VHH binders against q07589. Designs and how they scored, part 17

Target 1, 356 residues: q07589
Amino acid sequence: MSRILVIGAGGVGVITALSLWLKKESDVSLVVRSDYDRVLKHGYTIESCDYGRLEGWRPHHIYSSVEDAASAADNQGYNYIVVTTKNIIDGPVNSRVSNIIRPVLEKNKELHGPQLTTHILLVQNGIDIEKEIWAEFPREQYRYTVLSGIQLIGSTKIGSGHISQVGQDHLSCGAFDPQDAAAIQAANDFVRMYSNEGQNFVEFDPRVRYSRWKKLLYNAAINTSTALVGLDVPRCLEFGVNKKSTEIEVFHPAMREIIAIAASEGIIIEEEFITMFTEITRKKVFKPSMCVDCEKGQLMELEVILGNPIRIAKRNGVATPTLSILYNLLVLVQAKLKERKGLLKFDEKTATLVDE
Below, E stands for the ipSAE of ESMFold2; O stands for the ipSAE of ESMFold2 at other seeds; V2 stands for 0.75 times the mean of E and O plus 0.25 times the DockQ between their complexes.

## First folded at step 3 (VHH)

Design p24 (framework vhh_gefurulimab; at its last look DockQ between E and O 0.01; V2 from the best seeds 0.00; counts 0 for: pae E 17.8 > 2, placed apart)
Fold by ESMFold2, look of step 4:
Structure p24 (fold): chain B 356 residues (1-356), chain A 120 residues (1-120)
Amino acid sequence: as target 1 above (356 residues)
Amino acid sequence: EVQLVESGGGLVKPGGSLRLSCAASGSTFSSYAAAWFRQAPGKEREFVSAISSGGKTYYADSVKGRFTISRDNAKNSLYLQMNSLRAEDTAVYYCAAPDYYEGWLSYDYWGQGTLVTVSS
């Protein structure tokens, strides 16, 4: 039986743990930080369009930190680490994925050496998110694979220990390195362990980079624009000049720039997706996730969604006038959020940023 | 294993035309995107054109309107029609395809290249 540690107890992480738990093919642990005491005493209340209403639900194990989960691994360790946190690479160092997973990787190595391969599944947005892990954990010193999870679920934490899922649990799982047979097998095994036939949709993704670049059309153009202005998609479209300027002058140009960057990396994204992504939420009065994060005062996944593609564009000589304006304005929004959280300090006497 | 073989390169005067061909074996183009790249001496390899499995075509700005990519599924072949050739089009041209089983996101198979020289 596979031992699976889910890190992140937001709407995605809790449903991930629930889906694995319901399948009854894995031993499911969940890291529950601020809600730990409440979940320990009362369990989760879950309202799920796929799995029904549950009261007092807990996975097999809960922990208040990754360090505690690693310490409790006994002589068995974890086969899978499923990271469902937002990837804020410009945030605090202790929130970097490499630092989050390190206690488990070190414990698995201590217990099993090269005999246990740790499968790291990143259920996170963006591109180049695997590179930090490859850089921080040399393959001759650590035995692991890195897997990609693209989750389209609509699931939100609506209170302490309370989860509301209104969008279908829909996971695509694949290997970041398409030549790594162990990663491909691990991704297929996870698809099997996560599938609850008749309740969710789970598939193996043979083309992880294509899938992530395609999703960037929406994320880099629409998620970012709505976050910048604090509006849902229908309002962005209707408030534009002649009800057209937002899609013609912002969304479509940004998406074309993403297509050009992907092409410079040898990845061809069909232009029909520009229209498709513009239309799927045109009539839905719903704020995309980055817009919601900004309104809640939470840091945005800005670097993995916009920063990384722009860095690729600069390296490859691809012009990004629309993406660059969006990025540089959102860097200011992100700095404002960091200041409110005490992660940046501006010295008003000198008109300079503190910390050098 | 997939093998790609380019042909049709040669010497042509500015303003002239050439048609490049790429024959595939060991797999079929109908399930893949396929692309042309080029590399001039002393320069980085650069993207020229691509065609998706659904038939949509993509071009680098430098060649759009002058080059046309196409394919013939019955012959398992990819083509690049090059018109209005310029001296800066001089390069070795490569046919490329992704590995169907391992993913689509990078080009894993490359031909040996065919030289196109545009000179007076």
Scores: ipSAE 0.000, ipTM 0.141, lowest interface PAE 17.8, mean pLDDT 86
Fold by ESMFold2-Fast, scan of step 3:
Structure p24 (fold): chain B 356 residues (1-356), chain A 120 residues (1-120)
Amino acid sequence: as target 1 above (356 residues)
Amino acid sequence: EVQLVESGGGLVKPGGSLRLSCAASGSTFSSYAAAWFRQAPGKEREFVSAISSGGKTYYADSVKGRFTISRDNAKNSLYLQMNSLRAEDTAVYYCAAPDYYEGWLSYDYWGQGTLVTVSS
């Protein structure tokens, strides 16, 4: 049986662990931080549109840290590391994905060397999220693959050890490097282990970078705009000038810029998706994840959703007037959140940032 | 390793047409996306058009309706048909191809360019 470590015990991570556990084809470990004591004693309460209501649920193993999970893997290690935490590359250094997974990769390298390949599945938004892993862990020194997980799910932690899933569990899993046969095999194996026929929808993704750029049509235009104003999607559309300015002057231009950036690296996205993504939540009173993060005082996935696309655009000579204004305003929102958390300090007497 | 050689540039009057060619050698690029970029004097490089390995195309707004990108995988070649040329189209045109299918990596192979001058 495959040994799978799920890192991140939010709505996505817990449902991921549950789906794997229900299939009974893997040994599932979950890293639980803030809710560890509650989950250790009482398990999870889960209200799922796909899996039903569960009380007192736990995966096979739970750990309070990645370091503890790595140490407790004995001499066997982990076949998969599933990372469901938010990817906030401008956040604290210890929260970087490469730093989070490092204890597992170092332990596997020390104990197993070339005998064990670790498959790192990033169930996170954004573009170029795999690059820091390749940069930090040279392939001549570490044996691993990097997999992409794109999850279209509505799952939220509504209390300590309490998960509510309202949107269907829909996962697309593929290899970031389309030429890596081992990664392709690992992705197909994960799809098999994750699939619960009649309950969820999971598929192999043969075009990871295409799928990630396509999802950015929604994330870079709508998640970003709603986060700036603190409104759900229908309110953003209805409150616009003549009930049209939001989609015509903000959403559609941002989406067109994403399509242009993707095209500049050879990925062609059909313009029909602009209409599809604008319409998909027009009548659903719902706040996207970045808007919810901002309102909860949590840092946003700003760099992987806007920063990286804009850097690619600059490199390839693609204009991004709309994405750039959204990005620069959200940099200010992110700084406000960092100040509120004590990660950034402003001196009101001198009216300046406190530099280190 | 892919070597890209552009040709077909020249002097043309406003409203005229030119067809640029890009020949790949050293290895086939049939499994890769390919693109045309341009750089006008004193300006940064600008993306013009792209074509996927499967033949899907994209055009920058500045050239849409006037330029047509195409490929011939049997000849390992990429083309850019330029119609209704304007002074603003004056630039060195570059052919580019990524290392991997659909431009998964940034463009790794660039040609030396072919000069297109649109003037009276």
Scores: ipSAE 0.540, ipTM 0.827, lowest interface PAE 2.1, mean pLDDT 89
Fold by ESMFold2 at other seeds, look of step 4:
Structure p24 (fold): chain B 356 residues (1-356), chain A 120 residues (1-120)
Amino acid sequence: as target 1 above (356 residues)
Amino acid sequence: EVQLVESGGGLVKPGGSLRLSCAASGSTFSSYAAAWFRQAPGKEREFVSAISSGGKTYYADSVKGRFTISRDNAKNSLYLQMNSLRAEDTAVYYCAAPDYYEGWLSYDYWGQGTLVTVSS
């Protein structure tokens, strides 16, 4: 029976743990931070369009930290680590994915040496998110695979220990390295363990790089623009000059730049998706996730969505005039958020940054 | 293009009943989840009820036992039966559906809303 540790107890992470728990093929652990005491005493209340209403629900194990999950006396090691947190690589050092998962990798190694391969599933936005893991954990010292999870779900924490899921769970899971047979097998096994027939939609993704670049058309052009201005997509489109300038001069050019960057990496994205992403969001009066994060004073996934593709573009000689403007303005928005959180200090007497 | 049209809203006294309907064109409800949301004056939209592709129903605590979601696949319609209405149920009610074939967003299509007012 696979032992699975889910990291992140927001709307996505709790439903992920529930889906695995319902299948009865996994030993499911969940890291619960601020809600730990409430969930320990009363369990979760979950209102799910996929699974109905549950009261007093807990996965097999809950922990208040990743360190506690790794140090538990009855811990036999984890086959899977499922990371559902936002990937904020320019945030606090202890919030970096490599630092979050390190206690588990070290404990697995202590308990089993090379006999246990750890499967790290990143359910996070962006591109090149696997590279930090490869850089920080040399294969001579650690035995692991890195898997990609693209999840589309409408699930939100609406109170302490309370989850509301109003959008059906769609998960695509695959290997970042398509030549890694162990990763491919682990991704297929996860699809089986996560699938609840007739209730969710789960599939193996044979082309992880393509899928992530395709999703980046939406994330790098639309998600970012709405975050910058604090508006839903219909308002962005209707408020544009002649109701046209936002799509013609912002969304479409940004998406074309992403397509060009992907092409320089050997990934061909069909231009028809530019129109598709614009049109399916045109009438959707709903603020995208990055816009919501910004308005709540939370840090954005800026580097994995815009920073990484721009760095690839610079290396490959691809022009990104639209993406560069969006990125540089959002860097200022991110700095403002960091300042309000005490992660950045500006000395108004010298007009300089203190920690630089 | 998918269009959703709500109907059945109106003025009703506390304790009364209303039945909301949502008709879809250009898509069907039978293959994927569909939902009702509501927005009271000066507040954000909030979830009311949903029905999954597998037929499971889901209700917010504030409406459980009083509201019943259903659908009619032959008429491509979603319904919300609202009983024992209270003043706090006053809101504009919205129907929502995903674009199942693209799978990128939870709910991609929304109706224009139907106003429900519960007042003496």
Scores: ipSAE 0.000, ipTM 0.160, lowest interface PAE 13.8, mean pLDDT 86
ESMFold2 (binder alone), look of step 4: mean pLDDT 80; pTM 0.820

Design p25 (framework vhh_7aqx_2; at its last look DockQ between E and O 0.59; V2 from the best seeds 0.00; counts 0 for: pae E 16.6 > 2)
Fold by ESMFold2 at other seeds, look of step 4:
Structure p25 (fold): chain B 356 residues (1-356), chain A 121 residues (1-121)
Amino acid sequence: as target 1 above (356 residues)
Amino acid sequence: QVQLQESGGGLVQAGGSLRLSCTTSGFTFSSYAFSWFRQAPGEEREFVGAISSSGGKTYYADSVKGRFTISRDNAKNTFYLQMNSLKTEDTAVYYCAAYEDYWLGSEYDYWGQGTQVTVSS
């Protein structure tokens, strides 16, 4: 059986662990932070449009930290690390993906040397998220692959140990490096291990960079705009000038800029997706994930969704007037959130930042 | 706003075939995945099969695999279940359901009102 560690026990992470567990082909471990004691004693309550209602459910193993999971791997290590946490690269250092996964990579190397290849599946939003891992873990010292998971699931934690899934479990899994045969095989193996025929939709993604740039049309234009104003998508559209200005003056220009940036990287995204992403959200009365994060006082995935594309645009000489305005306003929102969390301090006497 | 309506049910002899249709309105058909479910009297609703929004992937319950085929026709906003080699245990009310599986989550599940399929010996 593959030994799989799922990191992050939000709505995505718990359903990921459940789907793997239901297939009965994997030994499934889950890192459960704040809910650890509750889940240990009572298990999860899960209400899923795909998997039904479960009461008292646990994966095969739960741990309160990644360090504990690595130490307790029965001296076997893990074949897969599935990272479902938010990727906040401008947040605390301990929240960086490289730091989160390091205990497992070090333990696998200690136990097996080059004999065990660690497959790191990033089920996270954004572009260039794999590059931190490549930079931090030289291939001369570590044996691993980096896989992309694009999850389109409406699943949220609605209480301690309580998950509500209302959007279908749809995972697209592929290799960030299309020339890495081991990564391609590992992605295909994961698709087989995750697939619960008749209950979810799981597919191999042969064009990971294309898929992530395409999803960025939605994330960089709609997810960001709703977060800035605190509105669901239909309200953003209906409240616009003549019920048109939001999509014509904000969503579409932002998406067009993403297409131009992707093209500067050799990735051609069809312009019909601009209209398509707007239309699929027009009648859906829900707040996208970044909007929800902001309302909960949580840091946003701002850098992987907007910061990284804009940095690419600057290097490649691509104009981003709409994205830049969105980004700079959201940088202020993120700074406000950081200040409230004590991660940023402003000295009101001097009118300057402290510790700069 | 969203409407799903099943049709094509009826009485058929064991070993026969039947095609169910689910006609839809009130949403962008191409952005949705669709599923068939069935429920016999006194039993829980049972998954039958599903088709992705792209139409490129289909999934079937083991009880119907190889006998049932799911397809979609975007021009007609219609989703189909072709049922071959029917057995008496296939007797049930069949429901279609729509799930948003385009790259965004949603908070909505939509169901039709059902169509009766009766398979006689």
Scores: ipSAE 0.000, ipTM 0.132, lowest interface PAE 16.4, mean pLDDT 86
Fold by ESMFold2-Fast, scan of step 3:
Structure p25 (fold): chain B 356 residues (1-356), chain A 121 residues (1-121)
Amino acid sequence: as target 1 above (356 residues)
Amino acid sequence: QVQLQESGGGLVQAGGSLRLSCTTSGFTFSSYAFSWFRQAPGEEREFVGAISSSGGKTYYADSVKGRFTISRDNAKNTFYLQMNSLKTEDTAVYYCAAYEDYWLGSEYDYWGQGTQVTVSS
């Protein structure tokens, strides 16, 4: 049986752990931070459109930190590390994905050396999210693969130990390095272990970078715009000038810029997806994840959704007027959130940012 | 030994046509997507257009759409940029680039050395 560590106990992470647990082909550990005491004593309350209603549910193992999970692994280690946390590149250094997973990778290396290959599955939005892991963990020192998880799911934590999943669990899992045979095999194995026939939709993704650019049509245009204005998608569309300006002047231009950037990397995305992504939530009154994060006072996945695409555009000579205005305004929103959290300091006497 | 080599550049009058070729060696041509970039004097490098590995899909920057056409010939390990209705603003060094469309990075795998295109009024 594969030993799987799920890091992140938000809506996505808990449902990920539940699906793996229900399949009964893996030993599932979950890192639970703020809700640890409640979950340890009472388990999770889950209301799932795919998996049903559960009370008092727990995976096989619960840990309050990644460090505790790594220590508890003893000589067994973990075959998979599934990361479902937000990827906040511009946040505190200790919250970076490479630093979050480091205790597990170090422990696995110490105990198993080359006998255990650790499969790191990033169930996170954005582009170039895998590059930090390759940069921080030299291949001559660590035995691992990096896998991409794209999850189109509507799952929210609505209270301590309480998860509500309204949108179907749809997971695409593939290898960031398509030349890595071990990563391809690990992705296929994960699809098998995650799949629950008749309850979810899970597929192997043979084109990870294509799929991530395609999802950015939604994330870089709609998650960003809704986060900036604090409105759900239908309100953004209806409140526009003549009920058209939002889609014509904001969403569609942003999506076309993403298509242009992807094309500059040799990845051609069909224009029909602009219509598809605009329509998919037109009549669904919900706030995308970036909008919800902002409202909860949590830092946004700004750099992986807009920052990295814009840097690629600049390097390849692709104009991004719409994405750049969205990005620069959201940088200010992000700074406001950082200031409120004590991560940024402003001196009102001199009217300047405190650099240190 | 991977190599990309541009040819077909030169001086042309506004309204004229030019065809650039990029001949490749050292990799499996049919597995790669290809792009053209250009760099005008004093400017940053600019993306011009791309053709998919299958050859079934093309993309063009707005500045050249309708005037430029990208094509590929797998048997000759060569791809082309047909430039019609040339404008003085098209004056630049043109670079070909090859990218495995399933490859890891946002960087192109391979680049040519460039070929100068000068459009006079």
Scores: ipSAE 0.347, ipTM 0.755, lowest interface PAE 4.2, mean pLDDT 89
Fold by ESMFold2, look of step 4:
Structure p25 (fold): chain B 356 residues (1-356), chain A 121 residues (1-121)
Amino acid sequence: as target 1 above (356 residues)
Amino acid sequence: QVQLQESGGGLVQAGGSLRLSCTTSGFTFSSYAFSWFRQAPGEEREFVGAISSSGGKTYYADSVKGRFTISRDNAKNTFYLQMNSLKTEDTAVYYCAAYEDYWLGSEYDYWGQGTQVTVSS
């Protein structure tokens, strides 16, 4: 039976753990953190459009930290690490994925040496998110694969130990390196372990780089714009000049720039997706995730969604006037959020940044 | 202006076959996944099966697996349920539902009005 550690106990992480647990083909551990004591004593209350109402539910194991999960006395190593946390690479150092997963990789290596390959599934937004892991964990010292999870799910924590899933779970899972046979096999195995026939939808993604660049059309154009102005998508569209300027002069140009950047990397995204991503939100009055994060005073996944594409564009000589304005304004919004959280300090007497 | 319209229901003898269609309008069909549900009198609504937006993955309830086949035709904006080896227990009103693969934060976005399937012994 595969031993799976799910990291992150927001709405996504809890439903991920539940889906794996219901399949009964894996040993499911979840890192809970702030809700740990409540969930330990009472379990989760879950209202799920996929699975119905559950009371008092727990996965096979829960832990208050990744270090505790790695050091548990009965730990025999984890075959999979499923990361569902926000990826804030410009945030606190301990929130970086490499630092989050390091205790598990070190413990797996201690217990099994090269005989256990750790499959790291990144269920996170953005592009180039796998590169940090490859840089931080040399293959001569660690045995692992890196998998991509694109999960579309409407699931939120609505209280301590209380999860509401109103959007159906769809997961596509594949290998970041399409030439890595072990990663491809691990992704297919995860699809089987996650699939609850008749209840959720999960499939193998043979083209993960294409899929992530395609999703970036929405994330880099719409998630960013709504976060900057604090509006849902229908309001952004209707409030534009002549009810047109937002889509014509912001969304579409930003999406075309992403398509150009992807093309400079050898990935062709069809122009029809510009219209598709613009239209799927036109009549849905809700705020995209980055907008919600910003309004809650939480840091945004700014670098993996917008910073990384712009860095690629600069390297490849692709012009990004729309994306660059969005990025530079959101860098200021992110700095404001960091200052409010005590992660950034400005010395007003010298008019200079400290703690850098 | 969004509509899902089921058709193809009717009376059929046990062991027979029916094909249901769900024709859609008023949205971009290729970005949606679709499900079939059914409800017999006095029972809760029951999931029957689903197909992903790409059409590459299908899911079925255990009670219909191996007998029912789901497919989609993006060019026709139509989603199908082929029902074979029908049993009297399959008698129900069948509903199609749509939800968006790229969206979160809502229930099934759209439901059809239902079509009656009656399986006689």
Scores: ipSAE 0.000, ipTM 0.134, lowest interface PAE 16.6, mean pLDDT 86
ESMFold2 (binder alone), look of step 4: mean pLDDT 79; pTM 0.803

Design p26 (framework vhh_7qbe_3)
Fold by ESMFold2-Fast, scan of step 3:
Structure p26 (fold): chain B 356 residues (1-356), chain A 118 residues (1-118)
Amino acid sequence: as target 1 above (356 residues)
Amino acid sequence: QLQLVESGGGLVQAGGSLRLSCTASGSTYAMGWFRQGPGKEREFVASISGSGGKTYYADSVKGRFTISRDNAKNTLYLQMNSLKSEDTAVYYCAAYEDTWLGSEYDYWGKGTRVTVSS
């Protein structure tokens, strides 16, 4: 039985834990922070389009911190760490993915045995998200692999211990390093353990970097634009000039820039996906995750969705006029959110940013 | 370490043609050409997939330049036609050895100078 630690108790993390728990092929632990006391006493209320309505649901184990989870693992460790938290590169250093998972990897390093190789599944948006883990944990010193999870799901925490899932649970799982046989095997094993026939769709992803660039057609164009203006996708499309300017002059140019950046590193994305991603939520009153984060006063996954793509574009000589305008305006939105949280300080007397 | 060696640069008249070559010391995935003109930053020119089946061009060179490769010879080419004075630059060859690591091109040549006279 695989021991799986899910980090992040938002809409994605809770449904991930539920799917694994329902399959009954893993021992599921969930790290719950702000909702810990409520969930420990009353469990989760879940309203799922795939899994039905559950009241008082709990995974096998609940911990208030990653450190507690690591300590409780004893000599067995975790076979998988599933990271569903936001990847906020420009946020507080303690919120970095590498710092979040560190207690488990340090504990793993102290133990021995083949079961102590930990497979880190990043169920997070963006490109180059695996690189900080490889940089921070040299693979010669730590026993782990890094897996990519792409989840096309609409799941939101609507109250303390209350999850609403309105979009189908569709997970693609693969290895960031396509040459890592252990990572490939671990991804296939995870697909098998996650699969609930007739309820969800899960598949092995043989082309992780392609899949992540492809999803960025939606994330870099639509998540970003909706977050900037605070509107759902149908309103963005309908409110445009002649009901066309948003898709023609904002969404499509941003998507074409993503295609050009991917192409600059040899990854070809079929142009039909521009139409597909524009249409997929046209008639669904849906606010993408970045828009929801902004409205809740939470920092956005700005750097992994726009920053990293633009940096790749700059190095490869690809022009990004649309993505750059979106990015620079959202940097201001992110700064507003940081100021409201006390993470950024502005001196109104001098009209200057306080650098420290 | 993979090495890239560019050749074929030189002086050419406006409206003329020039063919650049880049030979890699081993097999490569995707490859591209970049250039840096006088007083300008480095800019993208063209790229080609590992198979050679897909090619991409900067708008400024589209229809005039053709990128191609010979994988048996580990060689990348850039056929430049209808050259303009604005094409004057040092041209750099770049390669991905393995695209899964590559937020950037992994390897770069030292460049070959192209001067387009009026």
Scores: ipSAE 0.000, ipTM 0.146, lowest interface PAE 17.1, mean pLDDT 86

Design p27 (framework vhh_7qbe_3)
Fold by ESMFold2-Fast, scan of step 3:
Structure p27 (fold): chain B 356 residues (1-356), chain A 120 residues (1-120)
Amino acid sequence: as target 1 above (356 residues)
Amino acid sequence: QLQLVESGGGLVQAGGSLRLSCTASGSTYAMGWFRQGPGKEREFVASISGSGGKTYYADSVKGRFTISRDNAKNTLYLQMNSLKSEDTAVYYCAKEFTIYPGSDYTFDYWGKGTRVTVSS
């Protein structure tokens, strides 16, 4: 039986753990931070469009920290580490994905050495999110694979220990390195363990980088714009000049720039996806995750959604006028959030940023 | 492991033309051309969709280079016209070029390259 550790107890992480638990083919551990005491005593209340209503639900194991999960006396190592936390590269060092998973990866290596391959599944937005893992854990010293999980789910924590899932659980799982046979096998095995026929949709993704660039049509154009202005998608569309300027002058140009960057890597995204992603939430009063994060005073996934795409564009000679304006304005929004949280200090007497 | 073999490079005078070919050992989705000049990093040149219906070009080559493909022969082409000294480089064929461990771009799906020298 595969031993799976899910890190992140937001809407995505809890439903991920639930799906794995319902399938009965894995031993599921979940890291629960702020809600730990409530969940330990009362379990989760889940209202799911796919899985129904559950009261008092718990996975097989619950831990209050990644370190606790790694050092548990019953720990025989983890076959999969599923990371569902937000990926905020420009945030605190301790929140970096490599630092989050390090205790588990080190413990797996200590306990099993070359006998256990650890499969790291990143269920996170963005492009180039796997590069930090490869840079921080030399493949000559650690035995692991890195897998991509793309979720189209609409799942939110609406209270302590309370999850509401409105959008169907659609997961695409594949290997970041399509030439890594072990990663391909691990992705197929995860799909099998995650699949609940008639309840969710999950598939093996043979083209991870294509799928990630395709999702960025929505994330880089719409998550970003809504976060900047603090409006839901229908309001952004209706409030535009003549009810057209937002999609014509902001969303569509940003999406075309993403398509051009992907094309510079040999990845062609069909133009019909511009229309599809513009229309998908036009009639749904919905605030994308980046907009919600900004409103809650939480740092945005800015670097993995805009920063990395723009850096790739610069290397490949692709112009990004629309994405660059969105990025540089959101850098200021991110700095405002960091200042409010005490992560950035400004000296009003000298009118300068304090670099230390 | 997919193999890509480039051919058609050579010495040409400024203003001249060359046609590069790349033959793949199997079917591919999107394909493209990259180049690396002396003392420079590898840069994107052009890409083409699996069907051939969509093409993309670096600004430096737009209007001068044409990318095309023959899927029955698993062959990619780059027609280079109005060549400049700045076009001097080793030209590489790539499929679904992505970022992999140890490199900004995977080298496993790249060919050995074909050299183009533009004299003046």
Scores: ipSAE 0.005, ipTM 0.374, lowest interface PAE 10.9, mean pLDDT 87

